# Ledger of designs, part 292: VHH binders against o75319

Target 1, 181 residues: o75319
Amino acid sequence: GNHIPERWKDYLPVGQRMPGTRFIAFKVPLQKSFEKKLAPEECFSPLDLFNKIREQNEELGLIIDLTYTQRYYKPEDLPETVPYLKIFTVGHQVPDDETIFKFKHAVNGFLKENKDNDKLIGVHCTHGLNRTGYLICRYLIDVEGVRPDDAIELFNRCRGHCLERQNYIEDLQNGPIRKNW
Below, E stands for the ipSAE of ESMFold2; O stands for the ipSAE of OpenDDE; V2 stands for 0.75 times the mean of E and O plus 0.25 times the DockQ between their complexes.

## First folded at step 19 (VHH)

Design ra1 (framework vhh_h_nbbcii10_fgla; at its last look DockQ between E and O 0.01; V2 from the best seeds 0.00; counts 0 for: pae E 17.9 > 2, placed apart)
Fold by OpenDDE, look of step 19:
Structure ra1 (fold): chain B 181 residues (1-181), chain A 122 residues (1-122)
Amino acid sequence: as target 1 above (181 residues)
Amino acid sequence: QVQLVESGGGLVQPGGSLRLSCAASGFTFSYDRSFALGWFRQAPGQGLEAVAAISGSGGSTYYADSVKGRFTISRDNSKNTLYLQMNSLRAEDTAVYYCAAKYPWLDEYDYWGQGTLVTVSS
């Protein structure tokens, strides 16, 4: 249905580019059918996403959708020039190794083929916080060698909200490095 | 995990027709629009040859010169299946046919099926 996700209104629509990376996190944009249930200032559509990115003088090169549902918006709602990747990611639990690998592989492939530009990798789950933050941080830790606390701090600062899930934080801080290839 | 499973191969006479299917799992055609899909073939003693490809959106197709006008690549999002319609088959079309998938920003196909044998013989 067209129910607004719980607590969705509580989070900033779009974060800031993470310095030193190509990542930007945002909450899930909602297709037009949700607008009737929102105040005008609460609306955040796929179009609004791109407008907000432009306001930051940035450009999206890839969108990675980590939501486990298909009801929020359709790939057809996005410009054809921006590739869209769906990685169904279950909420509340630490993503499995396959999910982590898929994310890393996609990101690495994008970075390899986009060395000549500065386009961003936009990542979102429902709130653009926990699943999104975990996978971005997991990438920074496992692939870029960033200290776990530094990765988490950077993400939290740029997203404007802090990772909330203790199991995610614990895994990032103390969990094993996951296979990159 | 991403899996591709080909089917529809078999023995056919020259001039005949055959339709290959590739059932995809681990991703959905409608939502994973970035996935480019393709058919490849390898004849006995020969290297791998690209046969046909279709873009993630389905708006663009590619065909090898050797199959243009005879083969048609298509996808059914509702069935998450890729097809290769082969008409006017020739002996030189005999090969193992493979289905493959890749992200558009990658140079090489990452996911491959096990292949299905097509034999064109009188």
Scores: ipSAE 0.394, ipTM 0.741, lowest interface PAE 1.2, mean pLDDT 93
Fold by ESMFold2, look of step 19:
Structure ra1 (fold): chain B 181 residues (1-181), chain A 122 residues (1-122)
Amino acid sequence: as target 1 above (181 residues)
Amino acid sequence: QVQLVESGGGLVQPGGSLRLSCAASGFTFSYDRSFALGWFRQAPGQGLEAVAAISGSGGSTYYADSVKGRFTISRDNSKNTLYLQMNSLRAEDTAVYYCAAKYPWLDEYDYWGQGTLVTVSS
């Protein structure tokens, strides 16, 4: 059904561009059918997402959707000019190596194709925090060589919320460096 | 853990050549235009001198005047390796050579190798 995701209202809709990267994180936008259960100030639709990005003087060039459902919005709700990619990512557990590889491959492909512009990669899961933060930080650590604590601090500050899952934080800080593509 | 490891140093006569390599592990070189890779050197008792640098996209290079025309920086992102080809070596090129990486959100080169010694002497 169209139940509002648990705790979804508690999170800022869209973060800020992570400086020096092409990433911006946000919570899942909700299509119009969910608005019956939302106050006007709580609404955050696909259109609202794009308006908020434009308010930051930014432009999305790719959306990576980490959820494993399509009940929240349809890719057809997005502008045809913005590529959309779903990478199924289980919650509550550190993503497996195949999921991490798919994410890295998508980011690297985007950077190659968009080397001559400044468009952003938008990444979301349900809340735009734990799975989203893990994969962005995993990329920064493994591919860009950012220190784990620096990656986590950058994400937390720009998302406006701290990573919450202890197993994700521990894996970023102390877990193995994953092989790249 | 992030590492940069230099190799290829050694003793060489004046006029000779060496090729330095810098292998990165724990991260992959970025294509971002603001990412930079560089070679620096330090002779005993002296400060660091920037020798050469190359951007992540490969479109921008820098060479110190003292090495221009003799040294060539290059990189191979598929092999995660930075190179410095050093030709027409002179005694004044004797130094420990370091590779380093600078990420776009940092003002300085933040990741450094351990260095490799190059000695140019008869």
Scores: ipSAE 0.000, ipTM 0.145, lowest interface PAE 17.9, mean pLDDT 85
ESMFold2 (binder alone), look of step 19: mean pLDDT 80; pTM 0.812

Design ra10 (framework vhh_h_nbbcii10_fgla; at its last look DockQ between E and O 0.41; V2 from the best seeds 0.00; counts 0 for: pae E 14.1 > 2, unsure alone 64.1 < 65)
Fold by OpenDDE, look of step 19:
Structure ra10 (fold): chain B 181 residues (1-181), chain A 122 residues (1-122)
Amino acid sequence: as target 1 above (181 residues)
Amino acid sequence: QVQLVESGGGLVQPGGSLRLSCAASGFTFSFDRSYALGWFRQAPGQGLEAVAAISGSGGSTYYADSVKGRFTISRDNSKNTLYLQMNSLRAEDTAVYYCAAKYPWLDEYDYWGQGTLVTVSS
């Protein structure tokens, strides 16, 4: 169905670019069929996403969708020029090594092929917070050697909301480094 | 958990036609539009050769010169299946054919099927 995800309205639609990275996090945009259930100011569609990114003088080069459902929007709602990657990621539990690897591999590949531009990697789950924050932070920690607390603080600050899941935070702070390749 | 499973291979006479299928699991074509899909083949004693590829959106296709005009790559998102229609088959088309998937910005394909044998012989 097209019911609004729980607490979806409580989160900022789009965060800020994470300084020193190409990451930007946002909550899941909702296709037009959801609009009838929202006040105009609450609406956040794929089109709105791109408008908001543009308002920040940024450009999306890749969208990574971590939601575990397909009901929110269709890839066809996105410009063809922006690749869309779906990584089905179960909520509330720490992503498995395969998921982490897929994310890292995709990001690294994008960065390798986009050295001559400054396009962003947009990442979202439902709220664009926990799964999104974990995988971004996991990347920064494992691949770029960022201190876990620094990664988490950076993400929280830029997203405008803090990671909420203790198991994610704990894994980021104290969990093992996952293989990068 | 991404898997690709080829089928449709077999023995066919020169000039004949064959349609290969690649059933994908672990990702959905319609929602993983970034995945570029391709067919490769390896003939006996030869290296791996790219045969055909299709972009994630399906808007772009590539064909090796050796198969251009004879082979057609297509995808059915509703069935999560990649196809290779092979017409006017030649003896030199004899090979194990592999289905593969990759991110469009990567050079290497990340996922491969087990392959299906195509033998073109009179």
Scores: ipSAE 0.166, ipTM 0.578, lowest interface PAE 2.6, mean pLDDT 92
Fold by ESMFold2, look of step 19:
Structure ra10 (fold): chain B 181 residues (1-181), chain A 122 residues (1-122)
Amino acid sequence: as target 1 above (181 residues)
Amino acid sequence: QVQLVESGGGLVQPGGSLRLSCAASGFTFSFDRSYALGWFRQAPGQGLEAVAAISGSGGSTYYADSVKGRFTISRDNSKNTLYLQMNSLRAEDTAVYYCAAKYPWLDEYDYWGQGTLVTVSS
């Protein structure tokens, strides 16, 4: 199935770089087989992703794919020079500690190896909003010491859409700091 | 968690051969794209030495000068397994051999096996 994900058209394809961080969030790109179901202006392919990043004068150095499926595009659809990580993340529930650790580990590893450049970590789930926003904010809170409300506001502004899932927002605002890292 | 389990170590005479295997499991990332793999060894009283490494796709390999022409690293991504074929073994190859994995963009190996002992003696 080449069915367009529910509400996918409702979201901006790519956000803006989050100032003071190496993150940029976007919705899942869709491989060419989906384009027959889309108007030209609605298309957002892996190639379109890289073009939009370059239009912002930025460069991706890592893509973290949080989706629980591989039907939207294949890692082989990406330039071989760009590392790709899939972290299988179950939706609708606050990510477990193993998932949070995997995300932090990948980000910290990237930052260590890329301290001498300005390349970005691109993060997406299906819509680039709830799971994406949660894990980025969890990183900023736990690792960088950012206040929960400041992390959420920064993500919302740069993504161009507000985090929607209340259980994620409540965990970020009121849940324990995950000091594992 | 990524888990690496070595096997195939043992006693062998000088000039002999062994094949080490490393079974990999628990991946968060695709085995063939996300992980570079390597073999390391530690002889008694010595530091850890990089022996051989192979890229995620298998297209790039590295060998320490001490093993070039005698050892061959390979990987079978369909079985999630790394191999080290060791030919023309010498007494100085005696060591505990470790399988290790890293992300291609990192300098350091994050994941390590428990080691398998190779002893080369008469």
Scores: ipSAE 0.000, ipTM 0.183, lowest interface PAE 14.1, mean pLDDT 85
ESMFold2 (binder alone), look of step 19: mean pLDDT 80; pTM 0.818

Design ra11 (framework vhh_h_nbbcii10_fgla; at its last look DockQ between E and O 0.71; V2 from the best seeds 0.00; counts 0 for: pae E 12.9 > 2)
Fold by ESMFold2, look of step 19:
Structure ra11 (fold): chain B 181 residues (1-181), chain A 122 residues (1-122)
Amino acid sequence: as target 1 above (181 residues)
Amino acid sequence: QVQLVESGGGLVQPGGSLRLSCAASGFTFSYERSYALGWFRQAPGQGLEAVAAISGSGGSTYYADSVKGRFTISRDNSKNTLYLQMNSLRAEDTAVYYCAAKYPWLDEYDYWGQGTLVTVSS
């Protein structure tokens, strides 16, 4: 069987839309085969994700999946009307410049094509926290000119959990501004 | 890095068949359903012509009028490969054929192969 990711149950499933942005962060949804190992209140499937987004009166227009693995759900489990992009992102290390560029390119493309609607970009890794928070904050800092501490505070508040990995926090606060493309 | 590599081009007689392949690396068709995929061609001295396309979901296809009924676009997710089956080839099909990919919400194709030459001649 499918094993529940370590500490996955400790995180709120879906955050809140980050005001002034198009981002919403969440932990990885788990396909139905995982539910045997979960209490009913612990379940968070792809269907549950979309129900929770709808309950917030929001709509997803893109899902960016940052997980380094392919085990948790299949893109076919998502509504066909929602584009899905996988960016394999190694955990524990600050993402490399290629990964950051792919993320920026996807976000910029989405914003250009969706300037006349209010659809959101959903971003997740395994827990929807460290890799997710890093790339969202990196985008806000490099592309939107947001101060590092303000980007981090906004992400933490809206996700409902604080970024945990110190190397990510240090790179955001004190690392170089990355080139945009 | 992301790349698309075409193969299967060559010399073929009028009325013949050829199957072009486009192997993708650096991203996986089976996990990135958001990409629209297409085949384009360029005859000498002419601009690019869209030949066939398939939506990111795979639910919609497009064919240029000049190839409808003769060409079929398809993909094999297990091999991470896009195909163009070309039947009943004509001299006018002679061109360099490119595969390309884009996000479905953009108007521009972002990723292009290097092209493979198809020559239809006696």
Scores: ipSAE 0.000, ipTM 0.230, lowest interface PAE 12.9, mean pLDDT 85
Fold by OpenDDE, look of step 19:
Structure ra11 (fold): chain B 181 residues (1-181), chain A 122 residues (1-122)
Amino acid sequence: as target 1 above (181 residues)
Amino acid sequence: QVQLVESGGGLVQPGGSLRLSCAASGFTFSYERSYALGWFRQAPGQGLEAVAAISGSGGSTYYADSVKGRFTISRDNSKNTLYLQMNSLRAEDTAVYYCAAKYPWLDEYDYWGQGTLVTVSS
């Protein structure tokens, strides 16, 4: 159905590019069928996503969708030129090693093939916060060697909201490094 | 967990036709438009050969020269299934056929099926 996700309205639609990275986080855009349940200023569609990105003088090169549902929007709602990757990620629990690896692998591949541009990797879950923040931070920590607290602070600052899930934060701060290959 | 399962292999006479299917689970074709899907084959005593591929969006296809004009790769998103229509089969098409999925910007395929045997013999 087209039920608005809980607390979806409470979060900024799009964060800022994370300095020193190609990541930008945002909450899930909702297809047109959701608009009838939203005030005009609350609407955030795939089209709105791209408009907001352009307003930041940025360009999306990849969208990674971490939601565990398919009801929010369709890949066809996105420009053909922007790859779309779905990584079904269960909420509330720390992503498993396979999910983490899949995310890392996708990001690394993108970066390898996009060295000649500055296109962004857009990542979202439902709110674009917890699952999104965890995987981005996990990448920065495991692959880029960023200190966990620095990664978390950077993400929180750029997203405009702080990671909320203690188990995610704890794993990022104290959990083991996951394999990169 | 992503799984690919091939089916449709069997014995067929030269000049015959066969349709292979690859059922995907753990991801959906309609929502995984970044995945490139492909068919590979390995004949006895030979290495793995790329046969056909289709882009994540479905807008582009590739065929090996050896199968061009005879084979057709397609997908049905509603069934989450990849197909390989093989026409005008030849003895040299005898092989185990594999379906695979990868990110379009990577060279290696990340997910593979178990394979299905196609034997072309009179």
Scores: ipSAE 0.018, ipTM 0.443, lowest interface PAE 4.7, mean pLDDT 91
ESMFold2 (binder alone), look of step 19: mean pLDDT 80; pTM 0.814

Design ra12 (framework vhh_h_nbbcii10_fgla; at its last look DockQ between E and O 0.01; V2 from the best seeds 0.00; counts 0 for: pae O 12.6 > 2, placed apart)
Fold by OpenDDE, look of step 19:
Structure ra12 (fold): chain B 181 residues (1-181), chain A 122 residues (1-122)
Amino acid sequence: as target 1 above (181 residues)
Amino acid sequence: QVQLVESGGGLVQPGGSLRLSCAASGFTFSYDRAYALGWFRQAPGQGLEAVAAISGSGGSTYYADSVKGRFTISRDNSKNTLYLQMNSLRAEDTAVYYCAAKYPWLDEYDYWGQGTLVTVSS
C-alpha cells in the first residue's frame, strides 16, 4: 500500500553533507501515489530530493537504499545518471556482518571510481536516521578510524536528528570492529 | 517539542546552599547526547548571564568566573534532569535562573525554561 510511514513527517527530509566525508543522509522519498495523503509542504519525492541537494550546491553520485521494502519509490524514478543500490536492511536490530560488508564495499567502490569528482553518497532508510546513521558511523569508525563518539556526533549534527536506538549506539561505541574486506 | 521546567528556587541567607533542578522532556539524555545544557540567570535590572554549561556527553563543563568554585552543574540521565548545586551563595547571586538546551553546533540555545527565582538575603 501507500500508507505514510509512521513518524515520517517528523524528520527533516535532507541532512547536510558530513564534512570530511562524501556522505549525506535523508529520509525516504515517496513516489507520487503518496502525495494525496500529504499536505503540499510535507511532500518529499525523488525529484524533491534532487532539488534539495542542488540547493546545497551538491550533487549525488550514488544512492544507497537501506529500506526493507520497495513500496516507497522505484529506481526508475531516479535520474539514469545516478546509480542506485538496494541493501535490504532489517530495522531495529544491528545490521549483520554481511550487510555491513556490503555497505563498506559499495562505498569503497564508489570512492575508488570517483576520485576525480566531489559527488556525494546519499544514504537513506525510512527516516534516514537509525539504520542510515549506524552504517555511516560504522564505516567511519572501521574504515576511517574515527572515534565512535565523534562519528555519532558528526552524523547527528549533519542529519539534524540524533540516533535514537540504544542498541545501535552501544554497538558503535563498544562493539567490535568489522572486517573491511 | 522540547520542554524544560526549573524548580528549587527560593529564599536563602548569604553563605547558604541551594540546588536547582531542570526536568527535561521531548528528548532523553541517554539517547540524545548531542544536547548541550546550560544555566543562565538574570538579576533585576541586568542582562542575561551565562552561569554554567555541560556538554551532551557530560565530559565537559563551563562556569562563569563569578560562580567558579561555588556552583556545580551536573546531569542525571536516568531522571532526565539537569542540576545546579549552588554553595556559598551571595547577595549578587539573586536572580531568576533559567535552564536551556541546544545542539552543540548551534550558536544559540533553542529551548528555555520559564525560570525559577533565587533570592539571597539576610
Scores: ipSAE 0.005, ipTM 0.225, lowest interface PAE 12.6, mean pLDDT 91
Fold by ESMFold2, look of step 19:
Structure ra12 (fold): chain B 181 residues (1-181), chain A 122 residues (1-122)
Amino acid sequence: as target 1 above (181 residues)
Amino acid sequence: QVQLVESGGGLVQPGGSLRLSCAASGFTFSYDRAYALGWFRQAPGQGLEAVAAISGSGGSTYYADSVKGRFTISRDNSKNTLYLQMNSLRAEDTAVYYCAAKYPWLDEYDYWGQGTLVTVSS
């Protein structure tokens, strides 16, 4: 059995591009083998992801997968033209400094390479909310100088769901600034 | 952590062939398509030279002019291994050869092997 992740059905599949950034967040797509436990309207496959991005007149140039598992889909289920990066990120705790560094390094590298186009960085964890929102906001705060509350509000609005984990929210609002990365 | 280990170096006569291997760990070719892979070399008394590179998807290759037509870069995802097939070797190919990895859109390679010596001599 392919168990559907807890509460996965409760979240919008894909958010909107975050204005002024290159980010778009979404929940983990599920490969075909999961679909026997889903109603047709509940399905969200890797193909569905790219169709929904195209419907927004956007294009993905990188996918960053933050899940701590490899069972939901395989990179070969994605178009070969899009780079894919897995950053194993433990849930329920604030990501460690090495994970934050890896995320910043990947984003900075992408922005340098893609300065002459408008492609997006797609970021997901299981629900596309807590780990995803934390790392996107941490990047905006530490690298772009965005105020914590403004970063969180922008993410929440564009994702269509609010960050839920209190320890993540508190670290973003009141935690140390990590600009020396 | 990412580790790259070269092997297959040695002594070979001019005109001969040699195949270098680079075994990767902490870096999975079939999953990490955001990384590019390359071979570099450093000849005695010379600086570091880029020899060949292959994209994370395997669809794009680069070769230095000095090795085009003689060297072939390839990879085997099932063995997590990068290769450099070197044919028609010349004395000028004598060098320590390094494999390296980076994101395909960055100018700098972040991870390096320890090198394997290739000597082309009669």
Scores: ipSAE 0.000, ipTM 0.320, lowest interface PAE 11.0, mean pLDDT 86
ESMFold2 (binder alone), look of step 19: mean pLDDT 80; pTM 0.815

Design ra13 (framework vhh_h_nbbcii10_fgla; at its last look DockQ between E and O 0.01; V2 from the best seeds 0.00; counts 0 for: pae E 14.2 > 2, placed apart)
Fold by OpenDDE, look of step 19:
Structure ra13 (fold): chain B 181 residues (1-181), chain A 122 residues (1-122)
Amino acid sequence: as target 1 above (181 residues)
Amino acid sequence: QVQLVESGGGLVQPGGSLRLSCAASGFTFSYDRGYALGWFRQAPGQGLEAVAAISGSGGSTYYADSVKGRFTISRDNSKNTLYLQMNSLRAEDTAVYYCAAKYPWLDEYDYWGQGTLVTVSS
């Protein structure tokens, strides 16, 4: 259906680029059919996403959608020039190794092929916070060797909201390193 | 996990037609335009050859010169299935045909099917 995700309005639409990375996190954009249930200032469509990114003087090179549903928007709502990857990721649970690997593989591949530009990897789940934050931080920790607390702090600061799920935080801080390749 | 399963191979006479299918699971064509899909083939004693490819959005297609005008790659999002319509088949089209998927920005395909044999013989 077209019901607004719970607490969706409570989160900033788009975060900031994470310094030293190509990541930017945002909450899920909603297609036009949702607008009738939103105040104008609450609307956040795929078009709005790109406008907001542009306002930051950035450009999206890839969108990774971690939502576990397909009702929010369609890939056709995005420019054809921007690759769209969906990784169905169950909420509330620490992503499994396969999901983590898929995310890492996608990111690494993108970075390998986009060395000559500064396009961003846009990542979102429903709120663009927990699943999104976990996988981005997991990448920074496992692949970039960033200290877990630093990764989490960086993400929280840039997203404008803090990771909420204790199991995600705990896994990031104390969990094992996952296979990178 | 992503899986690709080819079907539709068989014996066909020269000049005949055949349609291969590749049933995909683990991702959805309608919502995963991040995956480019392609057909490859390997003839006996020869290397792997790219036959056709379709972009994640479906807006772009590629064909090897050897099959251009004869083969058509398409996908049905409702069935999550990739197709290869092969017309005017020739003996040299005899091969095991593979379905594959990759991220559009990568050169290599990450996921492969088991293959289906196509034999063109009189």
Scores: ipSAE 0.018, ipTM 0.446, lowest interface PAE 4.5, mean pLDDT 92
Fold by ESMFold2, look of step 19:
Structure ra13 (fold): chain B 181 residues (1-181), chain A 122 residues (1-122)
Amino acid sequence: as target 1 above (181 residues)
Amino acid sequence: QVQLVESGGGLVQPGGSLRLSCAASGFTFSYDRGYALGWFRQAPGQGLEAVAAISGSGGSTYYADSVKGRFTISRDNSKNTLYLQMNSLRAEDTAVYYCAAKYPWLDEYDYWGQGTLVTVSS
């Protein structure tokens, strides 16, 4: 069956919009078939995601799915009008330069195509924390010129949980700026 | 990383005009609407004074009372540049002028240029 991801229940479903950016982070939504193992208050489906975004007076314009699997929900579970992009991201190591470039390219493309609206980029991995936080912070540092500690603080505050993986934190704080080309 | 470089300072007569420019790098205005930008100045032997600021979005502006009606702050996203148009200059405007940037999630201006000297004298 459909097993609930380890510690998934411990994380807030959806963070807050990150001010001054187009990002919002969340944990992976789970399709209805997972709900048999969840209390009603624990459920967080693709529909629940969009309801929570609407409750914040926001609108998603893109979902970037960083998971290395397709078992949690299908793109068909999302509204047809919301673009979906999967970037397979290995979860145990700092993402490689190819993965970072794919993420930057997707974000930059979104910003160009959406310059006349205020829609958000939703980013998630399994828990919406480590891989998600790393790539969002990497973008802010490399493309927007944000100081590493400021990017990390902003993400942690808006997600409602702190980045946990020390290798990610060390790479953000002390690693080289990645080439944007 | 954000870098700010001012230019356009120099010697000018009272009543004259100058336009200061602040070239930014490390971000692109066309993809970023979040930075507040400002001009500050420091006269010899004086503290730092906020002169003008422009919000990251919406075009809201602030001016110190001492410069209202004489100075105009603006930004050109296509050139990644902030401007300060200074008209009707007075001896009291003599100072080093600094460009500064504030990210919307921070409480203070964290990025500063090296400054450009404006001298108003006959």
Scores: ipSAE 0.000, ipTM 0.162, lowest interface PAE 14.2, mean pLDDT 84
ESMFold2 (binder alone), look of step 19: mean pLDDT 80; pTM 0.818

